VHH binders against q9y6x5. Designs and how they scored, part 325

Target 1, 379 residues: q9y6x5
Amino acid sequence: LPPKLLLVSFDGFRADYLKNYEFPHLQNFIKEGVLVEHVKNVFITKTFPNHYSIVTGLYEESHGIVANSMYDAVTKKHFSDSNDKDPFWWNEAVPIWVTNQLQENRSSAAAMWPGTDVPIHDTISSYFMNYNSSVSFEERLNNITMWLNNSNPPVTFATLYWEEPDASGHKYGPEDKENMSRVLKKIDDLIGDLVQRLKMLGLWENLNVIITSDHGMTQCSQDRLINLDSCIDHSYYTLIDLSPVAAILPKINRTEVYNKLKNCSPHMNVYLKEDIPNRFYYQHNDRIQPIILVADEGWTIVLNESSQKLGDHGYDNSLPSMHPFLAAHGPAFHKGYKHSTINIVDIYPMMCHILGLKPHPNNGTFGHTKCLLVDQWCI

## First folded at step 14 (VHH)

Design uf59 (framework vhh_8dlx_2)
Fold by ESMFold2-Fast, scan of step 14:
Structure uf59 (fold): chain B 379 residues (1-379), chain A 121 residues (1-121)
Amino acid sequence: as target 1 above (379 residues)
Amino acid sequence: EVQLVESGGGVVQPGRSLRLSCAASGFTFSRYAMHWVRQAPGKGLEWIGNIYHTDSTYYNPSLKSLVTISRDDSTNTLYLQMNSLRAEDTAIYYCARHYWGEARTEFFDYWGKGTLVTVSS
């Protein structure tokens, strides 16, 4: 019988929430499984980049989804939430559901994980839902569990994506204890529903389940704004992405634009592409613009206006506030094991091992996750 | 102080053309992608298309042969040209500002109040 894996993402679930709020259902899941307290995500700490890193094991410069907003100067194509279905953007890597379908005679199923409603290398998830934010968690779960139980060839890899707590994190900010407590309790109840549904359908004992996220969240304020229009006239550049990482395409000499920006704010670092810190692994891709601005944690780059955001992400990936967690349960995982930190790119080779797939070349290190697995030795 | 004001709606006969306008103020219009969205009576929101500040346009595939989106950055105005109007095009049409970088959480950060288009004979 082939091994099965369900990968679940709750967007914007900061690791630190686990310490500051009660999660009875998630705690019961962890008690009989494993917990990785911090997952060090890739830079930029944004939704599309990190979701694609989880399923490819690659840094953003390698998989090509380098931001939530991108521009390709050669083709003149734009990428955003409204234009995310062009295979052009996703074809620089091979996500695990494609590998699962092509290496083995197996099916994949997807409830709205970024990229799963796009044919990548001419292969789309065997079962999928087109992205629609109005579809309930219960409907996504019902489709995934139906496909896990009623498929031929069998569904061995399934994904499930949920927009919270990211939407509320942006609206209220992570320091709004009253609103975040309400939101996080609802998420914990959804985790309870997930486990109960899997048990009722006879899936729980033989299914590997990973619950993770793409990034965290930090508090923003109208007192922490960087007005880009105070730094440089808008006629000198084309803006490709704004905040907290601005992507600048110069309309004049690059050095001239850089000189106008470089000392504008004490709360923003300005980099020529080749000077972007090596630790970010954010340099070797044509979709990364010639000048990148990186705001300090909690600062928002604006265009001569106020910001409505009380929480944001996209900041330096060394910041603990940007880190999600990973919890897992199932026959492949130890019971009651706690691990401190892994890199988000390490999830892909671990998942390939669980499914018996040969991973494509990737930036993850299997050794970092082997202590989570019952069939491995760790030191 | 961000404002989006749609205009140009009204009653129009089937088969005719109509151009809607959206006047933007309170922000640097030329730095944002702009969207058109509509809601027919008793239906959900339907995305029509958008235009980037680089003038690249994208359309809902079901509507692309019937509509054209354009912008005039010198007057901070967004346009929607609709051709061969049908009864099913009856809807409130909204202008919306693109949300920078927040995939999956929010598609637009500001909306106009809408302009009603009624297609009837």
Scores: ipSAE 0.686, ipTM 0.861, lowest interface PAE 1.3, mean pLDDT 93

Design uf6 (framework vhh_8dlx_2)
Fold by ESMFold2-Fast, scan of step 14:
Structure uf6 (fold): chain B 379 residues (1-379), chain A 121 residues (1-121)
Amino acid sequence: as target 1 above (379 residues)
Amino acid sequence: EVQLVESGGGVVQPGRSLRLSCAASGFTFSRYGMHWVRQAPGKGLEWIGNIYHTDSTYYNPSLKSLVTISRDDSTNTLYLQMNSLRAEDTAIYYCARHYWGEARTSFFDYWGKGTLVTVSS
């Protein structure tokens, strides 16, 4: 039977949590596997963009999920967490589960990974759960392991998504050691449950498992707010996304809107679309609005209101606070190997290699991950 | 202080229509998307639909033919028009403000206390 891979995401798992908190179950996983200490994610450092980059190997401007909130002025369509089921938003790329199903007679399974409950290029994950935040980790794991063990054609690629520690990171902030310690201990226990379940079912020794995340988290404060309504009257533009990256669609001349915004706050950079730094790879898509505002780390853009968020993400992807990690275990991976950094777009071609799939053109570099793999040499 | 106040609920007979209102205050209403959600006795929350600040509307596919969502930004009011009411539509109806920021944590940042709609003969 072909190789199998389970890709697990714990949303908002900041890389340096591994050094500041105890993870006995994750440490045991890493001891017999590999650890990448920092994964440099794509800009914007948000949930939907980065989850889609992991499974396509593409920058946001190429895969089309450029933010958690998007607007297409031609079709008048909106995208948000509550309206994420339209294939229109997802069709600019081919995610790995689609490639897995179409290249050889294989199935994919999904528990809540963004995009897996949407038909993309008329192909939906063979087995999937419609997104519902109320479904427990245990129920998601039970379905995934059932599908991995009892499917024809065989499930060779499976995904499992969990909302923590992101939800608690926003609520408490990453510097709240008491609350974050409890949340992260719970996550470590879930990792222990995952490994135990796979061992009990006889899956552990022959399954490749990747545990990763989409982004990190930084501390926010009521003392670090940028009131957009103090910068410009709302009648001059349509707001498409707010914080920490604001997406502005002008109702008047773009240069006039830019001039009203450009010097409003020392803690916010204002870019015309063509002036967005090349290192962000965030220019070449019609869903990227004509003016983008980027708040400095820990600053929140608001509309004449306070913010109750104590943690946030979406900031510059060069910031270590925005970086997740990657840990992996299985027959494809070395044992006890540590690697410093990879790019989040590198995960896709590595996964294609493990599964024996021909990757679609992508922005990842296979050479960056080859040292993790037993069937490869690194010099 | 952000406030959302639903009104227009009550006892209504099957097959009839009902219009609910939500009065918003404490924020610039025209800058936010708005949602309607409901909770039937002993059941979880069911999303009905939303209207963005651009007036684009989205509906739960199971309810699309039965409801219409509209807004009046001059009066800071959100509306839910319901047609062909059935016993299954008995629920507390909530309006909620669209949350901009994070995916997979919450769709809403503020909501009202709800208005009860009872569909019975």
Scores: ipSAE 0.765, ipTM 0.893, lowest interface PAE 1.1, mean pLDDT 93

Design uf60 (framework vhh_8dlx_2)
Fold by ESMFold2-Fast, scan of step 14:
Structure uf60 (fold): chain B 379 residues (1-379), chain A 121 residues (1-121)
Amino acid sequence: as target 1 above (379 residues)
Amino acid sequence: EVQLVESGGGVVQPGRSLRLSCAASGFTFSRYAMHWVRQAPGKGLEWIGNIYHTDSTYYNPSLKSLVTISRDDSTNTLYLQMNSLRAEDTAIYYCARHYWGEARTHFFDYWGKGTLVTVSS
């Protein structure tokens, strides 16, 4: 029987939540599996970029999904959540489900993972659900488990995406213990439902399951706002993305726009594209705008308005608050092993190894995940 | 204070056309993408389309041949032109302001109160 893998994402699940709240179902999963305490995500620490990095093993400048909001000046195309189905945006990389389907004639299944409802290099996930936030976790799980058991060619790679705790993290902020406790308990219950459904269907013992996330969350405040309109008149530029990383397309000379922005706030770094720090791996793509503004942790860039956000992400990927975790269980994984840190791009080559796929060239390092796997030596 | 006010709804017969307007105030309209969203009785929200501040337009593929979205930045007004109206187009139509950089969690930051379109008789 070919090896099978289910990749589950709970959007915005900050690694530190594991230390500050009780997760009985997730704890039982980890006890008989592995835990990576911190996953260092890619910059920008946003949903679409990091979800695509997980399944391609590439930095954002290489896979082309460089933000949740993008603009291509040549084609006049915009990218956002409401218009994310144009293959143009996704075609700069090959995600694992495409590789899975093209090697050894295997099937892939997807419940709402970003990009899975888009034909990429003329290949769409064999089974998929068009994105719809109103579809319950249970319905997504029912479809995934049905496809895992009842497909020909067999589904060997499946993905499942859930919007929480990101939605509540934005609304309440990660420091709201009362509301976050309620939200995280519901997520733990969903993990319990997932495990029970897999056991009931006879999948649990032979399926590899990874539970991870794309980013964390940090506390924001009305006292930590950067008003961009106090820095520069809106007539000098086109805004492509706002906060906490602003993407600026100048309408006048780039140096003049830079000079108007560079000293505006002590809580924001202003970069010409070629001066973006090398450690971000966020420079070599035409979708990265000529000027990028990066707010300090917990600061929100606004356009002469208040912000209702109590939590946000997108900040510097060196910040622990931006880091998710990774937990995994199944025949490929050790039992009861804890690992400190991996890079989010390392997940892709590990998943390729588990599935027996040849990875496309990528930025991950397989050696970083060897200690998690039973068929590998840690030394 | 950000305000969005929809108008132009009412009772209309099948096969006819209707244009909805959304008057925006309290912000620099020309800097934001704007959306049209509808909700039919007993149904969830359905995204119709949007228009960016660069004038690029995007539509729900199931509705693209039936609707046109336009804007007039000089009057801070968003428009939805609907053609060949059917009974299933009966809904409350909302104007919404685009939320920057957010995915899967929040799509819009401000909404109008909506305008009712009834396609009957």
Scores: ipSAE 0.727, ipTM 0.877, lowest interface PAE 1.2, mean pLDDT 93

Design uf61 (framework vhh_8dlx_2)
Fold by ESMFold2-Fast, scan of step 14:
Structure uf61 (fold): chain B 379 residues (1-379), chain A 121 residues (1-121)
Amino acid sequence: as target 1 above (379 residues)
Amino acid sequence: EVQLVESGGGVVQPGRSLRLSCAASGFTFSRYAMHWVRQAPGKGLEWIGNIYHTDSTYYNPSLKSLVTISRDDSTNTLYLQMNSLRAEDTAIYYCARHYWGEARTYFFDYWGKGTLVTVSS
């Protein structure tokens, strides 16, 4: 009976949604499990970077997925969600499903977690679904539970990813209580379906389940725009990523581009790569561009156009609005325990411990998660 | 006002080639990656490929040997060259502008109305 773990992500689930909306199914899950109220994610607070940090325990500069949009000037390769399957982008780290398959000769299963449909270090998840946003939560859940129940060698690590509430957070903004209430009630119903399905299949009592997210969401506005074209002519640089963190590759002298951008707006910080604050852990990777622009919370960088976004993320990781939560239930976890905060990179060594895997070198601290676990002494 | 207008569709015989065009206006075309997407009757959207503002191209692996995407920034035009057309290539073909920086939620921010390609004999 090897230990089993299902890791579930609801993209863009801001931590304080738990206090402002009702989640009867999630609250029942938490009552018999653990809750971490805030998870401090990595910078930049974006989907691909933070999902890869959860499963590697590494800062973005170390695992190499430094943004949702990346460019390598030497190879001329681009990365985006429409072109994310080149192992080149993912090979700077070893995610937990690879470790699970190689250390223990166990299987992994994946319903669309970022990176799981890519061969990383020549290893792809044993069972996986190619990413397709049109596939329902129900179909993803059906596949994951089938693989958890009917696999040889056994599936011991499984992942399940869902795009909401991120999609609605962008469309409506987190301050739209009517629309967000509807979306979050649907999420809670999906959590109820997940728990009920696991109980009906006899998996619930012996399965560790983690429900978490990659980031939060903050309110944006047409009144809070930074027009890059007012700062600098587009002929002077190649744009690699836009908002709220702009990645600038100069076509002329870097200092000249920097001088044109600095002081352009009181609502963004302009950094030469070597001057990016050390607390971000966002400097030591060739995929980080020579100049980075960081917008203040709720401000959107645009190219002489309006923005349709009413919500966004990617901002400073010290902002509580950028933080997700973590809830967990299962034989490894205490019942009814509440913890204030952990770092998102701490999830990886905790998961390695639960699965009996030796973690690769990482930026997490196992001590931060000890109080969640029944087999650890909480001091 | 951002506009994308596809053209070049029509009825074509199997085995022939066809080039589609997308005329872009209302934005600085040379700064954006551009995508081709298609939808066959009764089917979902299928991504064909894209071309970045750095001229790097990416393709759906199932279509890579059959299509070529190119751009002319001087005329604000995106092209899709299709070779060895088959009945299964019958679809409405859409031009789409790349959306910066959002994963899994938004791939494109503006779409054309599409151009119909019918492969029949």
Scores: ipSAE 0.746, ipTM 0.886, lowest interface PAE 1.2, mean pLDDT 93

Design uf62 (framework vhh_8dlx_2)
Fold by ESMFold2-Fast, scan of step 14:
Structure uf62 (fold): chain B 379 residues (1-379), chain A 121 residues (1-121)
Amino acid sequence: as target 1 above (379 residues)
Amino acid sequence: EVQLVESGGGVVQPGRSLRLSCAASGFTFSRYAMHWVRQAPGKGLEWIGNIYHTDSTYYNPSLKSLVTISRDDSTNTLYLQMNSLRAEDTAIYYCARHYWGEARTAFFDYWGKGTLVTVSS
């Protein structure tokens, strides 16, 4: 029987939610599996960049999805959630479902993981759902389990994506205990439904399941706004991304734009591309704009107006509030093991090992995840 | 206060053309990408297309040959030109402001109330 893996993402699931709320179904999953308490994600701490890092093992500058909003000045192409299906944006890396399909004559299945409805290097997930936010978790789960059980060649890698708790984190903020408690309880119930469905269908005993997320969430406020229009007139630049990391394409001399911005707010760091801190691994890609503004945690960059969001992410990846967790269960994983921290790029080579795939060159370190696996030496 | 007001809807016969307008106020219109979205009776939302502040346009592939999106930043107005209208184009048409840097959570941060287009005899 070839090894099988289901990778599940709950968007915006901040690691410390596990400490501050009760998750009976997730705790039962962890009790018989493994928990990584913090996953250090890549910068910028946004949905598309980190979801692609999970499945490629690469920093954003290497895989090319450097933000949720991107612009290529040569081709005049824009990237955003509403127009994300051009292979041009995704072709700088090879995601695991492509590797899975090309190395072993195996199938992949996808319920809405970013990139899975795009042909990448002329290969699209064998089974997939076009992204549609109105499709229920239940319908996504029904399709994934049907494909895992009824495919030829067999589905050995499957992904499942869910938008919560990110949507509610933005709307209410992570400090809204009443609303977040309700949302997180619903997610725990969905995890219970997932486990029950896999058991009912006879999939549970032979399936490796990873539950993770792309980033966390931090509280924002109308008292913590940076008005970009008070710093510089909009006629001097083209805005490519806004908050909390603004991507600035100058229409005049780059140094002049930088000088207008560099001392505008004590709560924002302004970088020329070549001065972006090396620790971000966010410099060596043409899609990274000539000037990058990085707001301090909880600060929102605005264009002469208020902000409706009470929570946000995209901030410095050293911040614990930006970190998700990783839980896993299955024949490849130890039972009842807890690990402190891994890097999000380490997930890819671990998944390749579980599936018996040769990983493409990547920024992950297999040694960081060895302690999670039954067939590996930890010490 | 951000406001988006659609206009130009009504009853039109099949095969005709129609131009919708969206008047924007309360923000610097020229800094945002703008979208057109529609909802047919009993169906979900269908993205028609958008236009960026760089004037680059993107369209739903199913609609690309039938629609044109344009903007006039001097009057803060977004336009949707529709040609060769069919019965299946009957829908409420919404103007929406692009949500900077968001993915999978929300595509738009502000919407108009919509304008009804009915394609029938």
Scores: ipSAE 0.765, ipTM 0.896, lowest interface PAE 1.2, mean pLDDT 93

Design uf63 (framework vhh_8dlx_2)
Fold by ESMFold2-Fast, scan of step 14:
Structure uf63 (fold): chain B 379 residues (1-379), chain A 121 residues (1-121)
Amino acid sequence: as target 1 above (379 residues)
Amino acid sequence: EVQLVESGGGVVQPGRSLRLSCAASGFTFSRYAMHWVRQAPGKGLEWIGNIYHTDSTYYNPSLKSLVTISRDDSTNTLYLQMNSLRAEDTAIYYCARHYWGEARTKFFDYWGKGTLVTVSS
C-alpha cells in the first residue's frame, strides 16, 4: 500500500498567531505530531509564489511564478488571480502532483491549491476543483476525502487550500485581537472538522497530513503610505505590480526612471534588477521587471489614493512576521516533536521522501527536515 | 472619489448587438486593468473578461466568441461589445477595477452600480 499525504494550506497564517491565540484542535493535532515554529518563505512573500515554492522546492526565480501580478514583455501576456490558467506561467517547474502521477502509477487530488486547475507539462491533477472562492471548506474536504477513498489508481497526494486567515488579516490587521480571535477560532474549528472527518472515514491512522501556510501578515496604517505619484510621473513607466513590492517596466531610459525613484522615500528600497540582494534569490527570471521597489515592513505603496488595507505581506522574507508555521501528523512523523525553523523550499523534498518519489532538482535540503521523520535520524 | 458608471443597457432583440460603456473617474485609468462581470436574475456573478493597461485582453472561454472588450485611455472609458445576444444574456452588467497585490482574497476593489440588459422580443 503506498504512503498517502494530504497537504493543507490556510493562506496567511502567521507563525506568531500560535503563541497569541488559543488553538485547541490544532494543539491536539500537534501533540501527536510535529510542529515547525517558523517556515522561512521565499521572496516575494506572496500567495502564488510561495504556494508554488512549497510544491516545487524552488525559489521564485527558478519556478517562474515571481509575483501575484506578472507581465511578459515578449508575448505581452499578463498573469493575475483572474488570468492564472495559461500553462505558460507554470511550465518552468514540475510540481509534486505531476511528479506523483508520472513516476508512479498513482493519482493526485486537489481542492483549489494554486496551479492544480492548470495543465502543467500537459499533466493536470487527476482529480481537481476549478478555483471558486464561494465553495465551502466542507465541500472541498468532502471531495478530497472521497477521492482519497474511492480512486484507482489510488490518490496518494492530495491538496486542500483555504483563503483565511489572509482575507481577514488584510481587512483587520494582525494586531486587531478581537476580530482576529474570532477568525482564528473559526479556522481552529475547521481543523477540528478535518481531523474528525478523516477519523470517521477510517483515513486518519494511515494518512500523513501537513498543515502549513504560504506567508504571515504585518500591520499596515494610513500613516505609512508611499505615494508613487510623488516620485515619478506615471507616463514614464508601465506598472506591473504595486505593493509592497512594485514591479516597474520603464517606457523611457531605465537609468532615468531609476534616478527619479531611488531617493523618493526613506521607507522604500529601489533596485535595478542586477542589484537585487542575492539573499532574496530574486533576479534570474525574465518575469522579474527591470526595476523593483521594496517597501519597509508595514509600509504600503499607493497611487495617489488611500489604502483600506490594515494588514499586508510581500515584505522581506527575513522578517518573522512574514513566516508561516508547519504542523504535521501521520505514520511518517514523530509524535510530540517541536522544531524551530525550516525553509519553505525544504517541504518539497520532504514530501517526495514520504511518497517515495524522486525529487526534481530543487533548492531544498532534505537534511533540514530529517528530525521530523520516524525513518530518519538527525544528529 | 473613485467612480465607475456603466451605461448602454436596455431592452434588445435576440440575435442583435449591444455596446456597453463604463466611465471611470477619480483615478489614473490608464494604470489599471478593468473587468466586466454580469449577474443574471437569481444567479451568481459571472466573469466576462478583462483588459489590461497594456491592451492585452482575456475572456471567459464560454463567452470568448460573443464579446469584445476594449478601452480608450484618453477618455477613461471601458467598452463591452456583445454580439448574437440570447435570452440567457439578460443580466445586470458591472464594470470593476482590477485589484493589485492580493491573490485569492479580492479580485476587484471598486465596482459600478451596474446597467441592466434585457434580451427579449
Scores: ipSAE 0.767, ipTM 0.895, lowest interface PAE 1.1, mean pLDDT 93

Design uf64 (framework vhh_8dlx_2)
Fold by ESMFold2-Fast, scan of step 14:
Structure uf64 (fold): chain B 379 residues (1-379), chain A 121 residues (1-121)
Amino acid sequence: as target 1 above (379 residues)
Amino acid sequence: EVQLVESGGGVVQPGRSLRLSCAASGFTFSRYAMHWVRQAPGKGLEWIGNIYHTDSTYYNPSLKSLVTISRDDSTNTLYLQMNSLRAEDTAIYYCARHYWGEARTSLFDYWGKGTLVTVSS
């Protein structure tokens, strides 16, 4: 009886891939559901920040996962993918699986969504898989569907994460049509497998399914490098993150470091923390470093060396290349409806509404997603 | 050209200690976090730990107190000290450079060819 929701992320799925490649399985999903053509993600346009924004409805400065690489000067703690399990980093927000478990006596299930293998406010997802990149999509799907069918209290919120097309986007770049076509066809086949498995298990007609992503991808080049070591000597600062958003912790006067950096490259903007554009909502958190460097689209910041990246993300969230999409199907959603744009923070209050949960205070606007929902009037 | 060269492996008896080294060249070593990773015969990669350029260290909880990671930025060298070696520590040990800003697709942008440690007798 309680509504159920499966939230699926394909990391780095740029919105315009939908117009440039064939997705027969995804198109069948959309035909009987809804499509949001562009999701305006949060800055910085990176994996951990945006995945946490989807499930909290908060800007990065509010939820505290402000980058994939972070440093806290007071505790001297570092954050990265290899050491991401310290609750300290995740405790500035309450993700939807925690809310789901603490309201209505419901369970949550997770196949590797960022944060789901961490106890947050002393609550970990009821069922979860520790992150392991070697685990197949099929094994993740088998576990998630088993938990959706065989749990007490019932699993009402489930998440499923997959690393592609982000890994291939970095390796080949989004302009490599041959390699990207192969990768995206494989993803479409996985979407077909997902739908078929849900149908075979009798879940399809009563389950709400959202397919989305955290960011897009842009083409990089060895011809578009910014050598930070030519701007400033490394003895003047501690590096916290590098590219395309560099996080600089000065060892000397902050204004002196800023003055050495600000005119170094025409393809990089240099900000004192308090001068970061308001539209980024990237200022009010101690984990945001005193100086932030933002490379222009397709430019890579390096330390006196070449770069292996042919694709990257993290750039300005106003760039269409950084935008993912959202597709959804299920009893909560209209059939055959297309919507142009929502903000990534709007997904959280929409999901709370579908599940009948009271949302924590958040930066999303429920009105932006009303037109997707059968029980809402969208004017 | 970025290069990482591991050394110090070999055959050691159970219960003994061993120190591995990784010589780094072709980049500003003092600006990167560095990792140690191992692969036992027939097994996948196992992350041992890392050390940031701020000297903060992080370890696989299963290996903490049995290993120590350190660095010497003046010689561009990364170290792994292993104590109380057991047969299960038999593996190829790799030095790897942290991939700044990446998550969920690649933890390392460069790594060496590895050094074999065999714990036997």
Scores: ipSAE 0.760, ipTM 0.890, lowest interface PAE 1.2, mean pLDDT 93

